# Ledger of designs, part 309: VHH binders against p49116

Target 1, 238 residues: p49116
Amino acid sequence: EGPLLSDTHVTFKLTMPSPMPEYLNVHYICESASRLLFLSMHWARSIPAFQALGQDCNTSLVRACWNELFTLGLAQCAQVMSLSTILAAIVNHLQNSIQEDKLSGDRIKQVMEHIWKLQEFCNSMAKLDIDGYEYAYLKAIVLFSPDHPGLTSTSQIEKFQEKAQMELQDYVQKTYSEDTYRLARILVRLPALRLMSSNITEELFFTGLIGNVSIDSIIPYILKMETAEYNGQITGAS
Key: E = the ipSAE of ESMFold2; O = the ipSAE of OpenDDE; V2 = 0.75 times the mean of E and O plus 0.25 times the DockQ between their complexes.

## First folded at step 25 (VHH)

Design kq1 (framework vhh_7n9e_1; at its last look DockQ between E and O 0.56; V2 from the best seeds 0.00; counts 0 for: pae E 2.3 > 2)
Fold by ESMFold2, look of step 25:
Structure kq1 (fold): chain B 238 residues (1-238), chain A 119 residues (1-119)
Amino acid sequence: as target 1 above (238 residues)
Amino acid sequence: DVQLVESGGGLVQAGGSLRLSCAASGFRFSEYGMYWGRQAPGKGREWVSGISGDDSYTAYADSVEGRFTISRDNAKNTLYLQMNNLKPEDTALYYCATSESSGRSESYWGQGTQVTVSS
């Protein structure tokens, strides 16, 4: 067995819709998020260890972790996406909805807490200056999580996660040899990903794309797509 | 057209060995993951083992790990399953499958080859 990830798995290039509108709108936000989602799914599918697991296991893993992968992608691509501007626009829209009595107070609290958690996560990753290799290994660690209910082949998944953890450790030790605690600082950020609500992520970023259908329900179809069609969805061309 | 043809099944005593083959055609074999599954009479299909397209990673169901070895020969478009220390509960039709779908909703799989392990 070779390394879990190669340099092709580190490349994570998000291309924004063009031309950029004067004002961010629901369509631009949804298209940008869709490109990130498809980029994240393409990344997962390209990993040899992922390919070796059965199709049912692959679908179950991605259903369990897609929001975590998406959130890591948001953090990694925050500058390219102008994420802070997107979140500010969403907050302004929420304020308008309060004034017009369109949302319940409890729902607004839930959405604002999610936005705050997302901002804090992205800020903490930026402060640590997480690089592309580190992001790739973090994504692999969350992808190969053996703790999700209903998984088959848990021992194989655990072995792949351990390998991702070891490769991250090796990378950090070699690249940041002067910073003994860097690995620990990075890993402490992972539990926050499990606190992110997939339902709220869908409302913030995907309402215009999927209507009332959850991302969870379309994952099997995304994972079976032809590579050329997949790349078209990532760039918005097709 | 994708075609998968299994062979190598048979009757064997408990503790014995068999080697299954799956000849593949109609797609770029080395670009796709390949899998073995099995189905005992009256039961659903169970995933047994898988291997990545580039042959760099393998995975096994807990029930067969350490006894079965999946491999592939990308030059010959052939998938293999070496089964050692066979047990009566390994008795089943064994199918190979591919992750290639060519825009279909379902993966391709073969007809199966029967493995029967007597006690």
Scores: ipSAE 0.482, ipTM 0.804, lowest interface PAE 2.3, mean pLDDT 85
Fold by OpenDDE, look of step 25:
Structure kq1 (fold): chain B 238 residues (1-238), chain A 119 residues (1-119)
Amino acid sequence: as target 1 above (238 residues)
Amino acid sequence: DVQLVESGGGLVQAGGSLRLSCAASGFRFSEYGMYWGRQAPGKGREWVSGISGDDSYTAYADSVEGRFTISRDNAKNTLYLQMNNLKPEDTALYYCATSESSGRSESYWGQGTQVTVSS
């Protein structure tokens, strides 16, 4: 079968909207998030093993883990995105909603906690100094998770996940031979991704762009889009 | 329009061999992964084997691994499935499918070719 990932899958370059506004408006945030989402899904599409599973299975996998992939992407691209600034802007926008009494106290708490979790996760990844290879393998492990409900070909998905894990292990052993427990430290970060609400993520990063349409419903279309086509759609929407 | 046409099925005795073909048209064949599935009577669709667009990666279900070989000829827009050491439990309608489904929400697959393995 060969390796699950190659050096080509390490590249994960996010291009931010230009120009960056002085004030980060909802549109800028949503567009940035949309680009990251697309990049993440495009990355998945580039994996030969992913191609071999077929669209239905692939769509189901991405539907199940898009929030986790997105969050890993946020962590990986935190510097390029100025994520801290984006999150601060989001909080600021939320304050306006609070003043308008549109949100319950409980909802506000949930959203703020989610933002905190995102920030903490990204900070934790930065502290670990996760490199591009490690991110690629982590995303693969998340992508090929067989434990989501409704999946088909779970045995094969599991095999791919194991391959990702083994390749990560080999890489870490080779690259960070002096750090015996690096692999473990990296892997124990993955559970934090499952604690994050996809609904809240959607609300924070995408509602301004897609309105009431769910990310779940558009995933099949994103997976079919070419980069040029996607960029064209974003430009047309502005 | 995407079109997939399977061929090569038939009746074969246990232990025998068949080679299935899938002729593809209507999309950039080499850019997309392909896979074979099958559906036995009274059972749901089952993923059998898949192959990446550039033929760099192949995968097999546990039930067929070591017996079946998936391949493709991108110049001919054709997908193949070499089936060796066939078993009665391999009896099914075999269909090819693509990850490319332009204009559709679901995977595109052909009408299938019947494979019957007698004991």
Scores: ipSAE 0.540, ipTM 0.816, lowest interface PAE 0.8, mean pLDDT 91
ESMFold2 (binder alone), look of step 25: mean pLDDT 82; pTM 0.823

Design ra1 (framework vhh_ozoralizumab_d1; at its last look DockQ between E and O 0.61; V2 from the best seeds 0.66)
Fold by ESMFold2, look of step 25:
Structure ra1 (fold): chain B 238 residues (1-238), chain A 119 residues (1-119)
Amino acid sequence: as target 1 above (238 residues)
Amino acid sequence: EVQLVESGGGLVQPGGSLRLSCAASGFRFEDYGMYWVRQAPGKGLEWVSYISWDSKYTMYPDSVKGRFTISRDNAKNTLYLQMNSLRPEDTAVYYCATHWTGSSPEDSRGQGTLVTVSS
């Protein structure tokens, strides 16, 4: 009962480290990606339906979908992040690694194909001119995916996903009433997210995060992270 | 030119408190998230705390949550760790870090400050 998302869930403002260094490096890339990851996790935590599922279910959902959520965030923030510049710097680094024989040819080919798919996904979303409301609902559809293995409460998760789909449909029909097929065009972009490798995303964007610990292993801590937006002390307020 | 200098370590009784400081220079401290990590005698590095660039987010492993508090003063380029209710297993060299890279540990952390918790 009630709406799944409110207008406060539409705001998704990423602040980049400033200024951009003359030559992009792993520190800048990892900080930029970390900011997007924390913003995405903060966004998910703020959803009442997500909170209602309980801590164990929350952890399982986010472990299953964090890469899809992060990829939607990359597409949404691609211009603010100068993502094409970041990806070009990563490609240049990988080409140097080939010349120095630091990585296997198969691994580098796999990583380059992933970068291509990521850029094409972001380009397709930009061509559709996806707005902030649409991104918020797409993220909710991805977050409340009942099909991931190992989940409990899948019927309740499915109901939340259906609610996200219904609210997206209502929004699109009211806001883009002249575009009969907009919802269908938006939804057909989602399957590409399942093809994105979380392992490669970590290699591309998170090499320096917490000593190269996998994102999967830190999800419980990210979900419990303390948020100091109020004037109060940075302590364990619950 | 990145320099991180830890201080505030020492010998303390179990149940006691210490406040660690980390002076940062050579980079725009206010733009980067910061970590505390520690290395107990004969063991590898262990993550102890994280704080985002703007102090909005903090994270702790279960081993220290509720006892340790990370903070930063971006105007002074200084990172802090308030350590309360100290236990003998907290004995370690404590380092502050910008990013923890496996390729060059010296590039991502300071020299450390020794904390010894013993009766």
Scores: ipSAE 0.551, ipTM 0.799, lowest interface PAE 1.8, mean pLDDT 85
Fold by OpenDDE, look of step 25:
Parts: C-alpha cells; structure tokens; sequence
Structure ra1 (fold): chain B 238 residues (1-238), chain A 119 residues (1-119)
C-alpha cells in the first residue's frame, strides 16, 4: 500500500478576503473562519484513506475532530490570517455582547481562557517552526484518531493513524536529522488540541448560524459540497 | 451599509421554475460567500443554498438538492437562485444573505421575494 499522504496533501493555502478591512467585523471573521473550515474538511476528503472509510465513518470522524483540525489550521495559517488581529477583534465584539446580553462572569472567563489557549497554541507552533509536511501529518494523526466515542472501523482508523505517525517520523528524521527530539516536541503539542472547546470555538468564529444549525449538523453538507466544475456542467456557465 | 435586494418571486404551479436574483451593494461582494434562505409562513428561517466567494463550492440541503442551483456574478454583484421542479412546500419568502443568520445587523438580508407554489 502506498503512502497515506502525498505532496498534494501538503499544500494548504488559505485565501483571505482582501483587502483586510480597517475594522474587522463579524462578517469578515465568519467568512475567514468558514474558508478555513471548508479548506480543512476538503483537505480531509481529498485523502484516499479517508474516502476508504465510507461516508458514515468519514462524517463521524470529522464531527469528532473538526475543532482540532480547525485549530491546527488556525496555527498553520496564523500569519496569513493575521490571527492575533482577528482574535483581538473577537474580544472587542465580545465586550459589546457582554454589555448587551449580560453574559455571566463565568462565561466571560471561559471564553477569554479559550482565546488565550488558542493564541498560546498557535504561538507554540510558530516557535517550533512547523512546516507544511509536519502540519499535514499532524492533521492526519488528529483526523484518524480512533479514540472518539461512537466510531466504526476503529481498527482501520488506528492503522491510518499509525501510518501517519510513521510517515511523520520518517520525514522528520530525513529533514531534521540533527534534531533528535523534534518529533517528540511536535507530538507533545497535540494534547493541547483536546483542551479546546468546540462549542466556544463555534461561538467565537461562527456566530450567527441560522436557527439550530451547528457545525456538527452542517459537516455532512460541507463534505458533500459540489465543485464549480460540476456546476458548470449543469448550467453551461463557466 | 449592506443592501440586498431580492427579486424574481411570484406565483408558479407545481413543477414550475423560477429564477431569483439578489442585487448586493455596500460591501465587497466578491469576497464573501453568499446564502439563500427562506421563511415559510409560521416557520423559521431555513437555509437553502450556499456559494463560496469564488463560486468554487456550492452547498444545498437535501430538501432542495438537485432542484435548486445557486450561482453568482461578481462583476454584477448579483446572486442567483434557479429553482426547478418547484413544490408547494417551497412556498416561502426567499432572502439572500451574507451570513448564515441572514438577520445579523452586519449581515442582514433584504426584504425578500415571495415564492408561491400552488395549483
């Protein structure tokens, strides 16, 4: 069997709305977050091993780890996104909401702590100078996590995760041969992702979903998104 | 100020077709994903279509998939919704939106256009 990831899976290019407005509004934040979310999920579905698990298992995996994937994406795209500026804007908007909606002190603390954790994680990844290959493998390790409740095909998922880990190890040994402990330093960052609340992340970046729509509920549709190529065939439009 | 103006609604028989348009202004239309949402009488808002800023991706709920097609012309700041094989349950006021909610102060929907599917 071939490698889990190819060079095509290393590319992870996020395009931001341009130019960045002087004042980052909720609209800008939501659009940016949506693009990253879609990019992350479409990255996942581009992996042959992911497709091999079947639609139901695929959906379950993404539902379980979307927040972690998203967070890794934030770290990877932090510079392009000007993440610090976005987070500052979110804090400002939060302050306005606090005044209007009378959020509890405990809730405010939780949200602020979450923002801090996000920033710290991204900073830690930046300090490690994680490259595109390493991010790809880390995302794969996170994606193919067999320890989420309710998953089917856990043995196969575990195999894929092991494969990702082995490929990462090989890559790091080859690319960073003089840094004997780089792999360990990278992998030890993964537990921080599990401390991130998906609910709070959703609230911060995806505020304003219609009705009872949640990221969890919309994931199946995101994974089934049609491409422009398909649309062109139907409508005859370029 | 964000302005969205929907048009193209009307009365149509079951199985018929309509094409909705949304004229957008007051923001960089080409930078943002757009949505169609609808509200049937006595019901809440329901999203019916999404298109990415670059039209690379579209998304539909199962209720309209295969029947509705969202498209956009960024040069004209216009969003479209082609609705085919219309059903009575598609009867609603249709809104275009720049956000999932469609009612956010910053991402507000327009006045909407009424689509009535009836024999």
Amino acid sequence: as target 1 above (238 residues)
Amino acid sequence: EVQLVESGGGLVQPGGSLRLSCAASGFRFEDYGMYWVRQAPGKGLEWVSYISWDSKYTMYPDSVKGRFTISRDNAKNTLYLQMNSLRPEDTAVYYCATHWTGSSPEDSRGQGTLVTVSS
Scores: ipSAE 0.811, ipTM 0.907, lowest interface PAE 0.6, mean pLDDT 91
ESMFold2 (binder alone), look of step 25: mean pLDDT 81; pTM 0.828

Design ra10 (framework vhh_ozoralizumab_d1; at its last look DockQ between E and O 0.57; V2 from the best seeds 0.00; counts 0 for: pae O 2.3 > 2)
Fold by ESMFold2, look of step 25:
Structure ra10 (fold): chain B 238 residues (1-238), chain A 119 residues (1-119)
Amino acid sequence: as target 1 above (238 residues)
Amino acid sequence: EVQLVESGGGLVQPGGSLRLSCAASGFRFEDYGMYWVRQAPGKGLEWVSYISWDSKYTLYPDSVKGRFTISRDNAKNTLYLQMNSLRPEDTAVYYCATIWTGSSPEDSRGQGTLVTVSS
């Protein structure tokens, strides 16, 4: 038994390509998004409760929720990523596509509505001043969602989600004792994540990543990715 | 300007090994993830491997996992692909790429190096 998350799961440090180019381009945006995606998948993989579910269940869970985890990551890292600047660059690319008749007007409307929903979600999270512990538990609640179609072990997943909810409650009550309704305000933001389209997220942030293959189809490979922890450390130096 | 130059291709027997290299210039190589992709005769491009900017993450499709190893040397601006246990179906032109875009895939890859696996 023990806590669902440890302090190592609260640390979520995104390193951006440096320096930020004067004019953002597809290479910078896709690299930035890829770093967030891999950080998010590495984060999920490192949770003992997630590891306990087995590889088939892990793949099914992540396929169902990767966009929601990614969106929480965008909100958490919005300042470090300069997300508003990235979204402005994407809008400029879309306007060029309008001028060249490369996209249908209906598709452009769908994409712009998604950008607006994403910005509003990130703004609402910033307004609440969500901290790193709260983000970690929100991500765990999203990850351990038992109501997605096709999942096995749904009872165990539900128990892990309830444990994440209880640990978040305990944290909020101890840390924000003067704000009786903080937990409720935080939790009511989560349903908006289900309105985010994974198809449009791929178009916005992952154009060019792995050549027109959906993120959903590469999830099994991402979950099996080789990870080098502390790879560059030198020990025993005198 | 961005330049990617592949080398190390050639004719090799089934079961053999080959090491591809990609020399990169014109951008901050150390800040970007890199790909190997390949194009077999008469086929489209398919990804073969990915390595993150810091080498922390590597990815492989099932067709090459366990046989191919991607690596990079950021000090030398060089990407590598170690190919072991080669099969005839690995015959292709191999390209390194910084990004694979559906809009302009040629703009983000090198000229390629031919690998032929034949007895």
Scores: ipSAE 0.565, ipTM 0.804, lowest interface PAE 1.8, mean pLDDT 85
Fold by OpenDDE, look of step 25:
Structure ra10 (fold): chain B 238 residues (1-238), chain A 119 residues (1-119)
Amino acid sequence: as target 1 above (238 residues)
Amino acid sequence: EVQLVESGGGLVQPGGSLRLSCAASGFRFEDYGMYWVRQAPGKGLEWVSYISWDSKYTLYPDSVKGRFTISRDNAKNTLYLQMNSLRPEDTAVYYCATIWTGSSPEDSRGQGTLVTVSS
């Protein structure tokens, strides 16, 4: 059996709306977040092992780990996204909600702590200078986590996770041969992802969802997104 | 100021077709995914279609999949919704939106265009 990931899975290019507006509104934040979310999920979808699990199982996996994948994506794309600016904007919007008495003190604390955790995590990853391959393998390890409740094919998922870990180990040994503890330093960052609330992440980045629409509910649809080609239409980047 | 102006609605018989348009202004249309949402009488808002900023991806709920087609022309700052095989349950005011909601204070949607499907 071939490797879990190929070079094609290392590429993780997020395209942001350009130019960045002077004032980052909810639309900009939501659009940016959506692009990252879609990119992350479509990245997962592009992995043969992920496809081999079947639609029900792979959907369940993404439902379980989308927040972690998203957060890793935030860290990986922090510079391109100007994440610090986005988070500052989110805080500013939060202040408006505070002024309108829409949030309890406890809720404010929770949200602010979450923002702090996000920043700290991203900063920690930046300090480690994680490269594209390492991010790809970390995302794979997170994706193929067998310890989520309700999963089927857990043995196979575990095998995929182990494969990701082994490939990461091989890569790190090869690329960073003089740093014997790099693998350990990288892997010990993963537990921080489990401390982050998916609900709060959703609230911060995806407040533009209608009604009962949640990231959890739309994940199956995102994974089934179809490519569209239209004759005679002018599509292009700004 | 973000402005979205929907058009193309009207009365149509079951099985008929309509094409909706949305003219966008006041923002960089080409940078944003766009949505169609609808509100039937006495019901809440429902999203019916999404298209990415680059038209690479489209998304439909099961209720309209295979019948509705979303498209966009970034050069014209226009969003489209081709609606085929219309059903009475498709009767609603249809809105163009920049996000998946019309209820947030910062949400941007148009005035809507009424689609009535009736025999």
Scores: ipSAE 0.190, ipTM 0.618, lowest interface PAE 2.3, mean pLDDT 88
ESMFold2 (binder alone), look of step 25: mean pLDDT 79; pTM 0.802

Design ra11 (framework vhh_brivekimig_d4; at its last look DockQ between E and O 0.57; V2 from the best seeds 0.63)
Fold by ESMFold2, look of step 25:
Structure ra11 (fold): chain B 238 residues (1-238), chain A 119 residues (1-119)
Amino acid sequence: as target 1 above (238 residues)
Amino acid sequence: EVQLVESGGGVVQPGGSLRLSCAASGFRFEDYGMLWVRQAPGKGPEWVSYISWDSKYTLYADSVKGRFTISRDNSKNTLYLQMNSLRPEDTALYYCATHWTGSSPEDSSSQGTLVTVSS
């Protein structure tokens, strides 16, 4: 009952560690990626339809789609993150590793192909000038995907996805009435997200985790994270 | 160079409390999320708690939720862990880290702070 998303779900503002270092380092990349991941998880768990599915279903959904949500977030925030600069630095590092014989050629090829696919996805989204409402509904379509293996309540998930698709359609037709094919152009970009490797995303942006812990294993804890109001007296932003 | 110095560990009886501190230097502490990690004898590292750069988000491992409280003071470059209702299984070397990527005791500028809970 009612719209799937409210206007509060459209706001998606990522703040970066400031200033961006002159030479990129793993600490900056990992903090920036962590901020995007937490913002994405906070967004997902704030949706009433998501809350209605229950904790076990929520965990299963997010484990299945976190990389797709993260990738949409990268595309949405690519300029504020300076993503093209980050990816260029990673490519240069990988090319130096080839010259020093530090990595296998097969692994480097896998990583380079993933970077290329990510760049192409982000470029295609930028070319379409996807707005915040469109990103919010695209994320909802990705989140409520009923075809991931191992899910329960797939009929309910499918109905939420259909509702997200209908609301995106209504928004695009109203807001971009002169562009009759905009919805189709947007939706045909989504299959590329399923080709993104969560393991390579972890290597690019999260460089391993404490005690060899993967993003998949910390998802339940991120979904339970406590949120506090900003307190400028104790935790200062500069 | 990132440097983290832990303190506040000691020996305490079950049910007691301790407050750990982590003094940070060599980076802009206020820009980075922080973690507490512990390693019990004969076990691998176990993350304990996380706090975001602005304290907006906190996470707790199930084993400590409700008993431990993470906090930070960005004006003093210091991270804290208030540990209440301590149990023998909380006995471990405790250390802090600046991000999710692995930071073992040998990767930091200090050796952590030892907490021993025994009668």
Scores: ipSAE 0.565, ipTM 0.795, lowest interface PAE 1.7, mean pLDDT 84
Fold by OpenDDE, look of step 25:
Structure ra11 (fold): chain B 238 residues (1-238), chain A 119 residues (1-119)
Amino acid sequence: as target 1 above (238 residues)
Amino acid sequence: EVQLVESGGGVVQPGGSLRLSCAASGFRFEDYGMLWVRQAPGKGPEWVSYISWDSKYTLYADSVKGRFTISRDNSKNTLYLQMNSLRPEDTALYYCATHWTGSSPEDSSSQGTLVTVSS
């Protein structure tokens, strides 16, 4: 059995709409978020161990942890995304909603707290100077979490998670040998991810979904997304 | 101002084909994933197909998979939907939208194009 992750899984490059507009509208935010979501899901798809679990289990895993993966992605891509600017824009849009009396005081508080938690988490990750390998392994640990309700093959999932943890440990020991407690410092950040509401994340970054569409409902489709190359489609893209 | 103008609809017999177009203006079309959405009489809107900003990825609703093909020409700011093997249940008002919303205030001006499949 080979490693859980390869160097190909370390690459995580998000392409943003360009140029960034002076005023970040909801459109820009949603597109950016969608790209990150797709990138995160496709990253998961690219892991052989993930594929080995089967489609049903895969879907269940992603449904359970998409918010955590997304948040790790936000942290990892914070600079490229200008996340602080995006969050500020979201707050501004929220302010508009407040003015229109669309939200209760309690809801406003919840949303604002969520934004704060997101920002704090991303800042904490930046302070730790987490590198691409560490992010990849952290995402794997989050992805292969056996403690979500309703999962099948939990023993196998746990094995994959352990493998991710061991590989991360080996990497950190090798790369950061002088920092004896780096692994611990990194891993203790993971609980913060589960304090974040997927519903609020969806509302903030994916506003205006059609009808009864939810991220949860779209995840199976994202995981089955077809590439134009496979379909022989003529694209207007370069 | 964001504008999306759909065309190509009409009346067709079951098994027939249509090609829809959506002309986009007022935003950087090439930066955004696009969707086709349809709304049948008495029903809510449903997404039909999605294409990423770079056309690398496409997505289809189960009801249209294998029959419909979404594509785009960024140089022309145009989105397309090739509809083959049309069925009566495909009868709807079709309109295009950005990302995963058909209710964006900016896209509210979309009039859609009517597709009627009947014998």
Scores: ipSAE 0.741, ipTM 0.875, lowest interface PAE 0.6, mean pLDDT 90
ESMFold2 (binder alone), look of step 25: mean pLDDT 79; pTM 0.797

Design ra12 (framework vhh_brivekimig_d4; at its last look DockQ between E and O 0.47; V2 from the best seeds 0.51)
Fold by ESMFold2, look of step 25:
Parts: C-alpha cells; structure tokens; sequence
Structure ra12 (fold): chain B 238 residues (1-238), chain A 119 residues (1-119)
C-alpha cells in the first residue's frame, strides 16, 4: 500500500579502499567492485516489495538483473570510485596481454567495446545529472523487470515495476518541473543496460572475489549474507 | 610480499570446538575482504566463509552455516574462524586467503593449519 521505496533506499554510500594505490591492481579493483556488489544486493533485499515475492523469486530476479544493478551502481558511484581511472588501468593491462599473446584478438575487441559502452553509459548519466532518488527508482525498475525468462510471479513483478515508474514520474515532475522531457531522457538510457555482458563484467571486476565462479552461482549466498551494524559507523548501505 | 600465517588447528573429538587464527602482513589488511578455505585429503579446495573489510557482511558455505563464525580484528591484522560442533567431514587443511579463485588462493602464501576431527 505505501510507497515502493522510502528515503532509506535513496542513500547509497560507497566506501573505497584508501588510499588508492599508485599502480592499480586486480586486488584493488576486485575489492572496490565487491563493495559495490554487496551494497547493491543489500539495497535490493531491503525493499519490502522484494521481500514479499519470496526467496525463490528473489533469487531468480537478482540472477537476471544483477549486472544491470551493478552497472547503475557504477554510474552512480563513478566519481567516488574514480571509475575512469580504473577502466584506463584495465585497458593498459589488456594491451600488455596482447604483447604477451595471452588473449585472443577477438576477445580483446569484445572487451574493449564493452568498456566503451560502459564509459558512454556512465557519461550519459553524468550529463543528465541523475540524482539519488532517480537512481533508486531506476534500480527498482530494473529489479522488478517482468520480462526475464523463468519468472513465476510476473504479474506481481509487473505491478511493482509500474509502481516504481509512477513514483519516478511523480518525483521528476515535482522536482524538475521546468524540464518537461527529463523523464523521457532518463528512461531512454535503460535499454543499454540489457546489452551489458555479465560475463565481461565478471572478467573486468570480479577476478579475485569469486573469479572462477559466476556471480550467478553465488547470488543465493549473497542474498542470505549476514549483516552487522555498529551504531551506524559501518559504511556500505544506508 | 603478502604473508598469511594460520594457527589454531589440532585434533578434536566430534562435537568439539577450535578457533583458527590467520595473521596477515605485507598489505593493508583493513581494506580487503578475507576468506577461509579448506582442503580435505584427496579433494580440491572448498571455500568455507567470507567476511568483508569492515565486518559488515559475512557469508558461509551451507555445510558450516550456524556452526562456524568468521571474524576479524583489523587493529591486529588478524582473521579468525570459530568452529563449533565439529564433525568428521570438517577434517581438512584450513587456510586463509584474499580474493579466492576456487582452485588456488590468489596471492596466498599460507601453509595452512590442520584440523582433524576423530574419535
């Protein structure tokens, strides 16, 4: 009955390892990405509508959309992560792999195109100056996508997505009342998320955490992760 | 050089308890998530538990959930595993890692600590 999201779902604070190493390495990148993944999963599972769908549906939804949520998180946190610097370091590493003939030319081209698409997505979101409320609703629209194969409660999921869309529309209309086309410009960015490859995201960001296994296989464990709080001094979610 | 030194293993009876420690050096321990991994005789490595850099998130393999507790003390650069209600199938070499890869811990230099659960 109430709003789909509350103000607690708008806060999305990512804490980076500090200081940033002079030479970026796979350990720093994997730790940074893991923090974003856990923050994103904690965010998703805290939503009452998500909780209402049940554990099997929750696992199916997150398996289908984790890369889209992660990519929205990258865009939202691009400045605090220094994402452009991280991607440049990854590109340099790929160039060294060519010199050592350890990776096929077709794979390198595929990975470079993915990096370019990711940079363009993040740049387009920054150009629009997407705020924390808008990101929260965009994540909810992505999370409650009824179109993924294998979902069981698609009618209820569709209703939650429609509710997220309506709440986003209401927010944009009230907050950006002089920008008539803002909602349309925001929503037209979303289809690019479905084209992002989860396998390449794993290769770019997750080699260390669970680098030999897919994120898909660990989703049930991440959704059951235990959380601890120390008087609000532990950062991550909220 | 990254160094990880495990201790606290031993021989215990079924139902017993042990507390493992992992002393870390050569990197900023407080910035990285940590894992416990085990390898039983004749088997490949199996992840056991994970704890985030700030202890906010912990994950457990289904076989140990409710019996094992992972913790860390960043002021001492030390990772812990409290192992309760031990079973014969928990017999393994236990080692800690950062950024586990499944078959070989990445950048791990640990030798492990042996846990044997038998009557």
Amino acid sequence: as target 1 above (238 residues)
Amino acid sequence: EVQLVESGGGVVQPGGSLRLSCAASGFRFEDYGMYWVRQAPGKGPEWVSYISWDSKYTLYADSVKGRFTISRDNSKNTLYLQMNSLRPEDTALYYCATHWTGSSPEDSSSQGTLVTVSS
Scores: ipSAE 0.563, ipTM 0.796, lowest interface PAE 1.8, mean pLDDT 85
Fold by OpenDDE, look of step 25:
Structure ra12 (fold): chain B 238 residues (1-238), chain A 119 residues (1-119)
Amino acid sequence: as target 1 above (238 residues)
Amino acid sequence: EVQLVESGGGVVQPGGSLRLSCAASGFRFEDYGMYWVRQAPGKGPEWVSYISWDSKYTLYADSVKGRFTISRDNSKNTLYLQMNSLRPEDTALYYCATHWTGSSPEDSSSQGTLVTVSS
C-alpha cells in the first residue's frame, strides 16, 4: 500500500476575500469561515483512503470531526486569515447581542471561553511552528478517528489513523531529527480540539442559519461537489 | 448597506421554465458566495442552491438537482437561478442570500420574488 498522504495533500491554501474591509462584519466572517470549511472538507475528500470508506462512512466521519478539522484549519491559516482580528470582530459583534440582552450571562461566558480556547489553541500551534506536512498529518489523524459514535468500518478507520500517525512520525524524525520530542509535543495538542464545542463554533462563524440548515446538514452536499472544481483551490490554481 | 433585489418570478405551468435574478449592491459581490432560498406558503425557508465566489463550486438541494442551475455574473453583481421543469411544489417566494447562514442582518431587506407553478 502507498502512503496515506501525498505531497498534494500538504498544500492548504486559503483564499480570503480581498481586500480586507476596515470593519469586519458578520458577512465577511461567514464567508471566510465558509471558504475554510469547504477547503477542509475538500481536502479530506481528496484523500484516497477517505474515498475508500464509502460515502456514508466518510460523511459520518466529517460530521463527527468537522469542528476539529475547521479548528486545525484556523490554526494553520491564522496568519492569512488575520484570525486575531476576526475573533476580535466576533467579540465586538457579540457586544451588540449582550447590549440587547439576547444572551444569558452563562451563555456569554461559554462563548467567550470558547473564543479564548480557539485563540489559545492557535497560539499554541504557532509557537510550535507546525509546518504544512505536520498539519496535514494532524488533520488526517483527526479525520480518521474511530472513536466517534455510530461509525461503521471502525477497524479500517483505525488503520488509516495509525498510518497517518506513522507517516507523521517518520516525517518528524526525518525533518526534525534534533528534536526528539517534537512528535509528542505536537500530538498532545490534539486533545484540546475535543474540548471545543461544534455548536459554539457554528454560532460564532456561521451565525444566522436559516431553517434547518446547519453545518451538519450541508456536509453531505459539500462532499458531493465536483472533484474537478475543488482541485484548483487546493493546488492554488485559479 | 447590503441590498439584494430579486426578480424574474411569475406564474408558470408545470414543466415550464423561469430565470430568477438577484441584483446585489452595498458589498463586494465578487468576494462572496451566494445562495438561493425559497419559502413556500405555510412552510419554513428551504435552502435551494449555492455558488461560490469564483463560481467553481455549486450546490443544489436534492429537490432541485438536475432542474435548477445557479450562476453569477460578477461584473454585473448579479446572481441567477435558471429553473427548468418546474413543479407545483416549487411554488414559493425565492430570495437570495450572501452566505450559508441564509440571512444576515444586512440581508433583512430582501423582498424575494414569487414563483407560482400551477396548471
Scores: ipSAE 0.475, ipTM 0.771, lowest interface PAE 1.2, mean pLDDT 89
ESMFold2 (binder alone), look of step 25: mean pLDDT 80; pTM 0.801

